# VH-VL binders against Rhythmically expressed gene 2 protein (Reg-2), part 41

Target 1, 260 residues: Rhythmically expressed gene 2 protein (Reg-2), of Drosophila melanogaster (Fruit fly) (q94915)
Amino acid sequence: MRSLSRFRLITFDVTNTLLQFRTTPGKQYGEIGALFGARCDNNELAKNFKANWYKMNRDYPNFGRDTNPQMEWQQWWRKLIAGTFAESGAAIPDEKLHNFSNHLIELYKTSICWQPCNGSVELLQQLRKELKPEKCKLGVIANFDPRLPTLLQNTKLDQYLDFAINSYEVQAEKPDPQIFQKAMEKSGLKNLKPEECLHIGDGPTTDYLAAKELGWHSALVHEKSYAYLVKKYGEDIDRDHVFPSLYDFHKKISDGAVVW
Short names: E, the ipSAE of ESMFold2; O, the ipSAE of OpenDDE; V2, 0.75 times the mean of E and O plus 0.25 times the DockQ between their complexes.

## First folded at step 20 (VH-VL; framework fv_bexmarilimab)

Design y4 (from w6 with light chain F97Y; at its last look DockQ between E and O 0.94; V2 from the best seeds 0.92)
Fold by OpenDDE, look of step 20:
Structure y4 (fold): chain C 260 residues (1-260), chain A 123 residues (1-123), chain B 108 residues (1-108)
Amino acid sequence: as target 1 above (260 residues)
Amino acid sequence: QVTLKESGPTLVKPTQTLTLTCSFSGFSLDEYGVGIGWIRQPPGKALEWLAHIYWDDDKRYSPSLKSRLTISKDTSKNQVVLTMTNMDPVDTATYYCARVQTYTASGYFLDYWGQGTLVTVSS
Amino acid sequence: EIVLTQSPGTLSLSPGERATLSCTASQSISSRYLHWYQQKPGKAPKLLIYYARLRQSGVPSRFSGSGSGTDYTLTISSLQPEDFATYYCQQWGSSPYTFGQGTKLEIK
């Protein structure tokens, strides 16, 4: 992993990079909904979850943080949950919505809802073994709500990380350069340069291009082919820095096959 | 390939209603986050956003023109229609439709545009 | 409404020169809401930069965007003949989603 020795800061996205859902939100919502007497089709829930995700992000960006007036992130999720079920034909009564939504909100802080992505734990272990905190900081940069630290603890990923930045708390959402700047600050490293930073994520725009444009090094973990990615997002995506998984990234790095 | 094309009358009399249709291909308004927007540009002047409609039928209008504007979509036909009432010579402009796009679900922009249609309001 | 003010109104340069275009917002906006468009005479606008810094697919690397808060910049490192056009910044942070008045980049 000699190619990584040049970096003083390595950061990761969380969702679909370090962690992924064990089951689709629709299925998870369906299971919990059933406990509260709200029975819906899991496919409908999945569809409507995604729809409400887009609607909520559109209308109330950054989990409500960027809304004027500001919306609390719990309320943001509550509204999303309410909308998802309502549109799925099983509206949650208002008197139960708070408890129901809180249950889901708390559940998604746990490892019940999340699992490591392929190769994530192994990579972090190896990085932490090879890179001492004095030389290189490992961190997280995620468009996430304040549950991120707890989630990282509950999934035992926090033991490998020096810090975690969520967009809600720093009031900046990727690809905003401010969130990356906050990560650099949080690292505590003096005289840290962008070229000494590596960001790894699954978002072609939010992670890869965002970091790259700032002068960071960047690795994209994505299931789509390079051809697809470059066609959609442009020639700024480097073929050599696209990986199907963190497992593959780890392997390539270990083999000395990655040039920065 | 994404394409958009504006159609409608190129000459409108004052006080009449303008109806423009945006026909598009290469994508669907069933796609999450996608929308169609209307922008106009008077000759030699800057661009002005008028309205747009999202995939979920959420409609947004320019506050100053809201009372005059109506936007609707027909997903099955890949068409979006804009109506503007009480046209005035000051409304003479090239009218564009464009795709509203996002990669973050929170930040939207106009990534593909039609060629535009010049609408002249004159008696 | 958020007013975007572009400067200069007209920029006269020669091919090969560096162009710097400014867009100033009347209030602070996130970079994810700031975009740049290129428009040539008689043509529709074309998306050039989205989220203040990211090049649209097909846009040459000589184009770059930067800035934060109220101040944003479009830079063309080395002007090519085809780059002479009018450039607009736009914000999609709050309604109405306004454009700047444009900067006309013309050949000196």
Scores: ipSAE 0.940, ipTM 0.964, lowest interface PAE 0.5, mean pLDDT 96
Fold by ESMFold2, look of step 20:
Structure y4 (fold): chain C 260 residues (1-260), chain A 123 residues (1-123), chain B 108 residues (1-108)
Amino acid sequence: as target 1 above (260 residues)
Amino acid sequence: QVTLKESGPTLVKPTQTLTLTCSFSGFSLDEYGVGIGWIRQPPGKALEWLAHIYWDDDKRYSPSLKSRLTISKDTSKNQVVLTMTNMDPVDTATYYCARVQTYTASGYFLDYWGQGTLVTVSS
Amino acid sequence: EIVLTQSPGTLSLSPGERATLSCTASQSISSRYLHWYQQKPGKAPKLLIYYARLRQSGVPSRFSGSGSGTDYTLTISSLQPEDFATYYCQQWGSSPYTFGQGTKLEIK
């Protein structure tokens, strides 16, 4: 892991970097909906989940935390769930909505709904083995609600990490610089310089460019090609720091093939 | 690849209704997070946001002009239409349409603009 | 309504010099709601910097953005002839989505 020796802080995104959904929200919502008598087509649920995710983030950013007045994150999710089912043709009865939404909220903090991304566990295991916390802190920076610590525990990733920052609790989300600054503070490292920090994530804007512009080093894990990414997000994306997966990143780091 | 173009009358008389069409290509208003906005600029002055419409048909209007503005979309034609009633000489400006874009679903900006059309209001 | 005040109103510089343009918001906004546009005479505005500090595709590295809260800055290192234009900041944090009054960067 010589390629990483310059770093005193390494942080990861969660969704589609360390963890991914085991099945689509459409399929999972459909299964639970059927148990509560709200039968909807799974493809409609998937479409409307994504639509409501965009609408909720537009109108109630950061799971309601950055709204005036502030909204509790559980209420945020109840509103998203209610809209998703109503738009899909089978509204959840008002008297059942609280319990129905709570069931989904609880399920999505478990390994029933989440699984590791390709190579994430193997990379974290190697990093924890070779980089001791006294010299290098490993953390998470995620646009996420307060379920994050429980999710990391239930998926067994917490054992490899020194801290986790979720955007709701710190009232700051990526790509805003404040959430990266809070991660540096949370590390507890003295005289930490941006160039001693590496951020690894799947978001070209929220992870890669956001960290790079602050003087951090950054790695992008993304399914799309470099050519696609540059066309959409610009030439500030470094060809040598884009990887198809954490598995490929780990392989390149182990081979000494990455220069920062 | 992404292009936008404004069309409509260049001269209108006071009290008339202005109808402007934004025709665009290289994207669809069915894309999540995407929208079309209208911005104007009086000669020699700053930019002023008027209205925009999102992919989900959510519509936003400048509060000072809301009673005079109507925005609508026709996704099949790749067009957005702005109507402004009761035109006055102070409304003389270059009118632009622009694409509303987001990379976070929470933060929005105007990434591609049309060339603009000058609308003069005089009797 | 959030008022964006840009300073200076006009900045006269020569090619090769460094330009620093200020945008001050009347109340605090999240950085992801602050953007910079460039407009040349007779042309439409062009997005330059989004989310306060990230460059739009095709924008040269001599352009950079910084700031948070109420105070934001656009910096242009080593000015090129094509950089002489008017620059606007814009906020998308709350309606109405206002622009600053502009800073005209002109050749000295």
Scores: ipSAE 0.900, ipTM 0.941, lowest interface PAE 0.6, mean pLDDT 93
ESMFold2 (binder alone), look of step 20: mean pLDDT 93; pTM 0.945
ESMFold2, look of step 21: ipSAE 0.895; ipTM 0.939
ESMFold2 (binder alone), look of step 21: mean pLDDT 93; pTM 0.944
OpenDDE, look of step 21: ipSAE 0.939; ipTM 0.964

Design y5 (from w6 with light chain G93S; at its last look DockQ between E and O 0.89; V2 from the best seeds 0.91)
Fold by ESMFold2, look of step 20:
Formats: structure tokens, sequence, C-alpha cells
Structure y5 (fold): chain C 260 residues (1-260), chain A 123 residues (1-123), chain B 108 residues (1-108)
């Protein structure tokens, strides 16, 4: 892994980079809803989950952390869940909403709802073996609520990581530079330079471009083609640093095919 | 490929109601996070945000003008309409519509603009 | 209301020089709510920089943005004659969603 030897800090996004949902929120919400007597069509739930994700992020950014009055992140999720079901034709009864939403919140910090993305475990295992913590720190930077440490523990990824930063607790989210700066501080590395940092994620804006514009190196893992990505997000995306998956990234790193 | 075009009267009298239509192509207001905003610019002066409407029909109005403004959309026609009542000579400006866009669901900006239409208010 | 104050009001420079345009917010805002637009005479504004520092597609690499909190900067590293224009910063942190008064960049 000589192409990674220049890096003293390597950070990862979580959702659709290290971990992915086992099933869509529409399907998972539908299955749990049926058990609690709130039957909705899975496709409507998926549609309205995404709609409510956009509405909640617009009106209550960073899981409610960055609003006045501040909203607790559990309330943020309860509001999202309530809206998703109500708009899908089966509102959750008020007397059950707290317990129902807490059940979903607890479920989504476990491997019942999450699984590793293709190649993520293998890459982390090799990085931890070959890049010891005294030479290179491995971390997470995620726009995520405080469940993040528990999720990483329950999915067994915590053993490969030196730290994890979630946007709620640090009150800063990607693409804002502050969350990347906090990751550099959390690493504990002295005289750490941006060009010694690599960020790997699936967000063209929130991960790839954000880190690159701070002088870090970055890698984009994304299912869409390079041509699609450049057309939508612009010419600052480097063709040689876009990969279909962490599996492909790992293979190219091992073959010495990546230059920074 | 993304285009926006403003249409409506270019001359109105004081107290009249102005109705402007934004016709757009290359995107749909069914897309999550997308919207249409209206911005004006008096001759020789800075840009002023007036109103915008999101894909989910959420509407925002400039507080100083909200009693005079109404915004609506017709997603099937790819149109957004702005109505401004009780026009006054100080409202003489170039009026632009622009696409509201986000890559984070929390941070929004105006990525494509129409060419604008000058509306003159005079007796 | 968040007031954005741009400085200088007018900047006269020659091609090849570095231009630095400032935008100061009356209160702290998150970087992802600060954007820069270019407007040439007789034309509509054009988005240059979104989220304080990310270039819009098609914008030349000589344009860059930086800053956080209350202080934001647009930099043109090597001025070209076509960069003659007025530049506006804008915030979307809170209503009303205001623009700065503009900086007019003139060729000296």
Amino acid sequence: as target 1 above (260 residues)
Amino acid sequence: QVTLKESGPTLVKPTQTLTLTCSFSGFSLDEYGVGIGWIRQPPGKALEWLAHIYWDDDKRYSPSLKSRLTISKDTSKNQVVLTMTNMDPVDTATYYCARVQTYTASGYFLDYWGQGTLVTVSS
Amino acid sequence: EIVLTQSPGTLSLSPGERATLSCTASQSISSRYLHWYQQKPGKAPKLLIYYARLRQSGVPSRFSGSGSGTDYTLTISSLQPEDFATYYCQQWSSSPFTFGQGTKLEIK
C-alpha cells in the first residue's frame, strides 16, 4: 500500500461508504409498521421518508442541533417518522408515537438494519494491519446523530478505527470546514498538514469536493459514472480518484494504480 | 439545458397588480430539494430576494413585502407565478426567476437564472 | 436580518493581477449558507461559488472562495479581461435571504 504511505490521517464517511442499509427505510418502516398496526404501502413510505428527510434537514438542520429552539435528535427522528407515516395514509396514534419511534431509533443502531458496504471490512482490516496507529490514524467523519459510536460497535467496525466524529455532537456538518478541522484535532497528530490527510466518501459535494477544497486528498466512491458526476458536480472531480466501491478502491491501491 | 424565462407586462401603473410567470425546462419541481425563487434588481442597485417556492409547496416571502406577494407553482406546466400587488414607482426593477438547488438538503443556492424582465412602474 | 457588507465597493486592477473581494456578515453564519454570484453589465447573475468555497460547474479554477463565521473572501488568482463584472455574496441562513451591495471589478 505504498500509495497510501504519505497519509497520516485517513477518514471515512459512513452511510453508503462503510455501511449501508440492509433494506430501504420504506421496506423496514413498512415491516415494523405492520407489527404495530400502522399498515402503509412500502413505496409510499419510501417516498415520504425521502420527502421528510429533505423537509427536516431544511427546517431543522443537523438533526435539530442547529435550530432555535434546539430540537433533541430523538425528537427530530420522531417528527420525521410521524410525518412519514401520516403522509402515507396511516398515522401513528399519539399515545404510541413515542414508543414506536423509539423502537425504530434503537433498531437503526444495530446490524439488523445495517450491513458493511462491499469491500469496507477488507479494506479496514488491511489498513489496520499495515498502517499502525502510531503512523496513521483512521477515523470517521459523518453527518450523523449520536448513535454513531454504538452503530460502529454493533457492526464491528469500531475495532479498526481510532475515532469517529458525528455532526450533531460537534455542531458542524459536512461540507463545512469546521468538521474536517475537528477531525484533524481529534486525531491528536502534531504538525498535521492537509496534504497528509485523505477523506473517502460517497458524497460528491459533502465528502469529495469539501475535503479537496481544504487541501486534503479525497476519493469518491459512487455507483454513478465519472461522466455523470462531472456533468452534475463540475470539473473539479478527478477521474483517477473516483471508484465504484471500496472494493475497487482497495484493489487499485493494492495494485499501485492510484497516484495522489 | 436548464433554462428559465420570465414573462409578463413590462409597464404597469401605480396601484396595479403585477403578475410574472417563470417558465422553465431541463428539470422538474417534482425533484426533492428543488425550487424557484424570484429576485429583483432596481436600476443601478443591488439584488433583492422576494420569494421562493419549494418542490413540496413550502413558500417563503421577504418580510418587508409579504403582504403584497403571492407565489404559486404548476408542476405539470413547469411554471411558477409571482403576483405583487399595489405597485409603486420604487418597485421599478429587473425581475429574475432562478432555480433553488441543494446538495445537502440544508444549504440552498440559486444555480440557474433567467435573463430577467424589466418592469417599469410609472404614472 | 443578516447584513452582508462587501469591500471594496470598487476594485480597479490590471489583467494578471490577483483580486481579493471581501464579504462580512453582521452575525456568524455556517459556510454552507454563503454563496457568490457574478453579474456582467446587462446580464443576469451567474453562480460562481456555493457553500463559501465550492466552484459551480464551468467556473474557471482561477476563482476560489474561502472563509467562515462572519468573514468570507472571493479570490481571482490571475485576472482575465472577461472577469470585469460586479460580484455579489448572498446568505441563505435566515430570512430575509440577503445579498451584499456588490463589488464592482474594473479593468485598470
Scores: ipSAE 0.897, ipTM 0.940, lowest interface PAE 0.6, mean pLDDT 93
Fold by OpenDDE, look of step 20:
Structure y5 (fold): chain C 260 residues (1-260), chain A 123 residues (1-123), chain B 108 residues (1-108)
Amino acid sequence: as target 1 above (260 residues)
Amino acid sequence: QVTLKESGPTLVKPTQTLTLTCSFSGFSLDEYGVGIGWIRQPPGKALEWLAHIYWDDDKRYSPSLKSRLTISKDTSKNQVVLTMTNMDPVDTATYYCARVQTYTASGYFLDYWGQGTLVTVSS
Amino acid sequence: EIVLTQSPGTLSLSPGERATLSCTASQSISSRYLHWYQQKPGKAPKLLIYYARLRQSGVPSRFSGSGSGTDYTLTISSLQPEDFATYYCQQWSSSPFTFGQGTKLEIK
């Protein structure tokens, strides 16, 4: 992985980059809902979860952090959960909503809800083996709530990482350059330059283009074809830096097939 | 290919109600995060956001014009309608509809625009 | 409301020159809420830059956006004849979602 030796900071997104859901939120919600007497169709829950995700992000950005007045992130999720179930035909009674939502909130801190993406663990292991913390820092930059550290711990990814930045705590959401700047600061590296940084993520805009525009190197982990991505997001996406998975990224890096 | 087109009267008398229709293709208004917005531009002046409607039927209006504006959608027809009551000569402008888009679910912008329709308010 | 003030009102330059357009917000906003549009005479606005820094698909690399907080900048590294137009910044942070008054980039 000689091509990575030039980097002093390598950061990853989390959702659909390092970790992915074991099951859809809809299914997971359905299982838990059943325990609380809220029975809904899993497909409806999945649909309405996604809908409420968009609504909540629209109205209360960054898990409520960017709301005026500020909304607590727990409240943000509680509202999302309540809306998801209500729209699915099984409104959670107010007297149970707190406990119900807290159960889900806590559950999603655990490995029950999350699994590593293809190649994520192996890549991190190899990187940590080859790159000493003194030479290169490994970190996370994620649009995430304060549960991120606990999640990384519970999934045992924290052992490979020097730091983790979540958008809620730093009060900046990708693609805002501020969150990347915070990561650079958190690295503790002196005189760190953007060209010495590599960001790897699944978001064409939030991860890849955001980092690239800042002068970072960037790798996009995405299932869609290069043609699709370029058509949608523009010619700034480099074909050589798009990978179907971290497994593929790792393989190509190991083979010396990636030029930065 | 995404396209939008405004239609409606080009001449309105003072105090009358303007009704504009935005017809679009290349996308659906049932897509998550998508919306349709209306923006106007008086001749030789800057752009002014009027209103927009999201995929989930959430409606947003300019506070200063809220009492005069109504926006609605017909997803099945790929149309959004804007009504503006009590028109005045000062409302003479080119009216645009545009697609509201997001890649983050939180940051929205107008990525595709119709050609606009000039509406003149005159007695 | 958030007022966006663009400067200069008019910018006269020649092809090949560097153009720098400023947009100042009356209050601090996240970059993800700041966008730039290009409008040519008699035409509809076109999205140029979204999230303050990202080029819309099809936008040439000579266009770039930067800034944070209250101050944002659109830069055209080397002006082409087709770049002479009016440029608007817009914020989508809070209602009303206001535009700047525009900067007219005209040929010298």
Scores: ipSAE 0.938, ipTM 0.963, lowest interface PAE 0.5, mean pLDDT 96
ESMFold2 (binder alone), look of step 20: mean pLDDT 93; pTM 0.946

Design y6 (from w6 with heavy chain V100I; at its last look DockQ between E and O 0.87; V2 from the best seeds 0.90)
Fold by OpenDDE, look of step 20:
Structure y6 (fold): chain C 260 residues (1-260), chain A 123 residues (1-123), chain B 108 residues (1-108)
Amino acid sequence: as target 1 above (260 residues)
Amino acid sequence: QVTLKESGPTLVKPTQTLTLTCSFSGFSLDEYGVGIGWIRQPPGKALEWLAHIYWDDDKRYSPSLKSRLTISKDTSKNQVVLTMTNMDPVDTATYYCARIQTYTASGYFLDYWGQGTLVTVSS
Amino acid sequence: EIVLTQSPGTLSLSPGERATLSCTASQSISSRYLHWYQQKPGKAPKLLIYYARLRQSGVPSRFSGSGSGTDYTLTISSLQPEDFATYYCQQWGSSPFTFGQGTKLEIK
């Protein structure tokens, strides 16, 4: 992993990079909904979850943080949950919505809802073994709500990380340069340069291009082919820095096959 | 390939209603995060956002022109229609429809535009 | 409303020169809401930069965007003949989703 020795800061996205859902939100919502007497089709829930995700992000970006007046992130999720079920034909009564939504909100802080992505734990273990905190900081940069630290603890990923930045708390959402700057600051490293930073994520725009444009090195973990990615997002995506998984990234790095 | 095309009358009398249709291909308004926006540009002047409609049928209007504007979509026909009432010579402009896109679900922009149609309001 | 003010109104440069275009917002906006468009005479606008810094697919690397808060910049490192056009910044942070008045980049 000699190619990584040049970096003083390595950061990861969380969702679909380090962690992924064990089951779709729709299925998870369906299971919990059933406990509260709200029975819906899981496919409808999945569809409506995605729909409400877009609607909520459009109208109340950054989990409500960027809304004027500011919306609490719990309320943001509550509204999303309410909308998802309502549109799925099983509206949650207002008197139960708070408890129901809180249950889901708390559940998604746990490992019940999340699992490591392929190769994530192994990579972090190896990085932490090879890279001492004095030389290189490992961190997280995620568009996420304040549950991120707890989630990282509950999934035992925090043991490998020096810090975790969520967009809600720093009031900046990727690809905003500010969130990356906050990560650099949080690292505590003096005289840290962008070229000494590596960001790894699954978002072609939010992670890869965002970091790259700032002068960071960047690795994209994505299931789509390079041809697809470059066609959609442009020639700025480097083929050599696109990987199907963190497992593959780890392998390539270990083999000395990655040039920065 | 994404394409958009504006159609409608190119000459409108004052006080009349303008109806423009945006026909598009290469994408669907059923896609999450996608929308169609209308922008106009008077000759030699800057661009002005008028209205747009999202995939979920959410409609947004320019506050100053809201009372005059109506936007609707027909997803099955890949068309979006804009109506503007009480047209005035000051409304003479090239009218564009454009696709609304997002990669973050929160930041939206106009990534593809029609060629535009010049609408002249004159007696 | 958020007013975007672009400067200069007209920029006269020669091919090969560096162009710097400014867009100032009347209030602070996130970079994810700031975009740049290029418009040539008689043509529709074309998306050039989205999220303040990211090049649209097909846009040459000589184009770059930067800035934060209220101040944003479009830079063309080495002007090509085809780059002479009017450039607009636009914000999608709050309604109305306003455009700047434009900067006309013309050949000196």
Scores: ipSAE 0.938, ipTM 0.962, lowest interface PAE 0.5, mean pLDDT 96
Fold by ESMFold2, look of step 20:
Structure y6 (fold): chain C 260 residues (1-260), chain A 123 residues (1-123), chain B 108 residues (1-108)
Amino acid sequence: as target 1 above (260 residues)
Amino acid sequence: QVTLKESGPTLVKPTQTLTLTCSFSGFSLDEYGVGIGWIRQPPGKALEWLAHIYWDDDKRYSPSLKSRLTISKDTSKNQVVLTMTNMDPVDTATYYCARIQTYTASGYFLDYWGQGTLVTVSS
Amino acid sequence: EIVLTQSPGTLSLSPGERATLSCTASQSISSRYLHWYQQKPGKAPKLLIYYARLRQSGVPSRFSGSGSGTDYTLTISSLQPEDFATYYCQQWGSSPFTFGQGTKLEIK
């Protein structure tokens, strides 16, 4: 872990970095929908979940926190779920919507719906063993609703982390600089310089470029090729800091193959 | 490689309806988060947003011009059409179409622009 | 309506100098809604900076953006001859989606 010794703060994204869905939202929504009498095709549900993710973020940013009037994040998810099913051919009756959506909201706090990404637990375990909290803080910076602490607890990742920042509660989301500044403050580290911070995530813009522009170091965990990433997101992506998974990142760090 | 091109009349008479077509390549309006916006610029003056349409057919119009504007898309043809009714000499401007892009689903910007077409409104 | 006021209206500098262009919003906006465009005479605008501080593909590193809330800045660290142009800030936070009036950067 010698190549990480310069860092006093290491932060992680959650979705598709530390944790991933156990099954697609289309399959998960489809199974729960069937139990509640709202039968839809799983592929349509997956497509319309993604469509509604974009619509909700456009119209009600940051899970409703950044709108006027503010929308509560549970209402935000209720609206997304309702739209996803209605567009997929089976609207949920109004009298059932609250209980149905609450069931899904509660399931997505748990390891029923989430599992660790390849290599995430092994990396966190070794970081906690070799980089004590007095020397290096480990945290999470996620565009996420207030379920984040419960999710980290239920998936057993909280034991490796000193803090977690979710965008809803701090009313700031990546790539805005404020959420990164909040993480530096939350670390409690005196005289922390951006060059002493590493952010690891799967978002080329929201994680990698956002942290890099602030003077942090960044690692991008992404399955697409470097050529694809540069074509879409620009030339500020460093090929030596792009990895297919946290497993590959951990291997490269352990072999001393990464230079910052 | 992303390209956009505006087409339509370069001269219209007052009170006529202007119809402009944005033809594009290198992307599809089936892509989540993308859209096409129309922006104009009178000679020597600043840029003014007119209207835009997103991949999901959501449409926005400048409030001061909303009664005169209609935007539509034909995804299979890679085209977006803007109509503007009741043209007046003050509407003389270069009209641009541009691609709307997002990397956050919440923050949007215009990453590629057409070369523009000058529309003169005169009798 | 959010008004974007750019300052100065015209900035006269020589190649090699540092340019600092200001954009002030009439209301606070999240930085992911603030963008910068360059426009040369007779040409279409070109995106330089999105989300206040991130460079578009192909934009030289001498261009940087900063700011938050109501106050935003575009900086060009060492002016090249091709950088003399008009620069616009733009907000996408609230309709109507407005541009600033522009700053013309001209050779002294």
Scores: ipSAE 0.889, ipTM 0.934, lowest interface PAE 0.6, mean pLDDT 93
ESMFold2 (binder alone), look of step 20: mean pLDDT 92; pTM 0.940

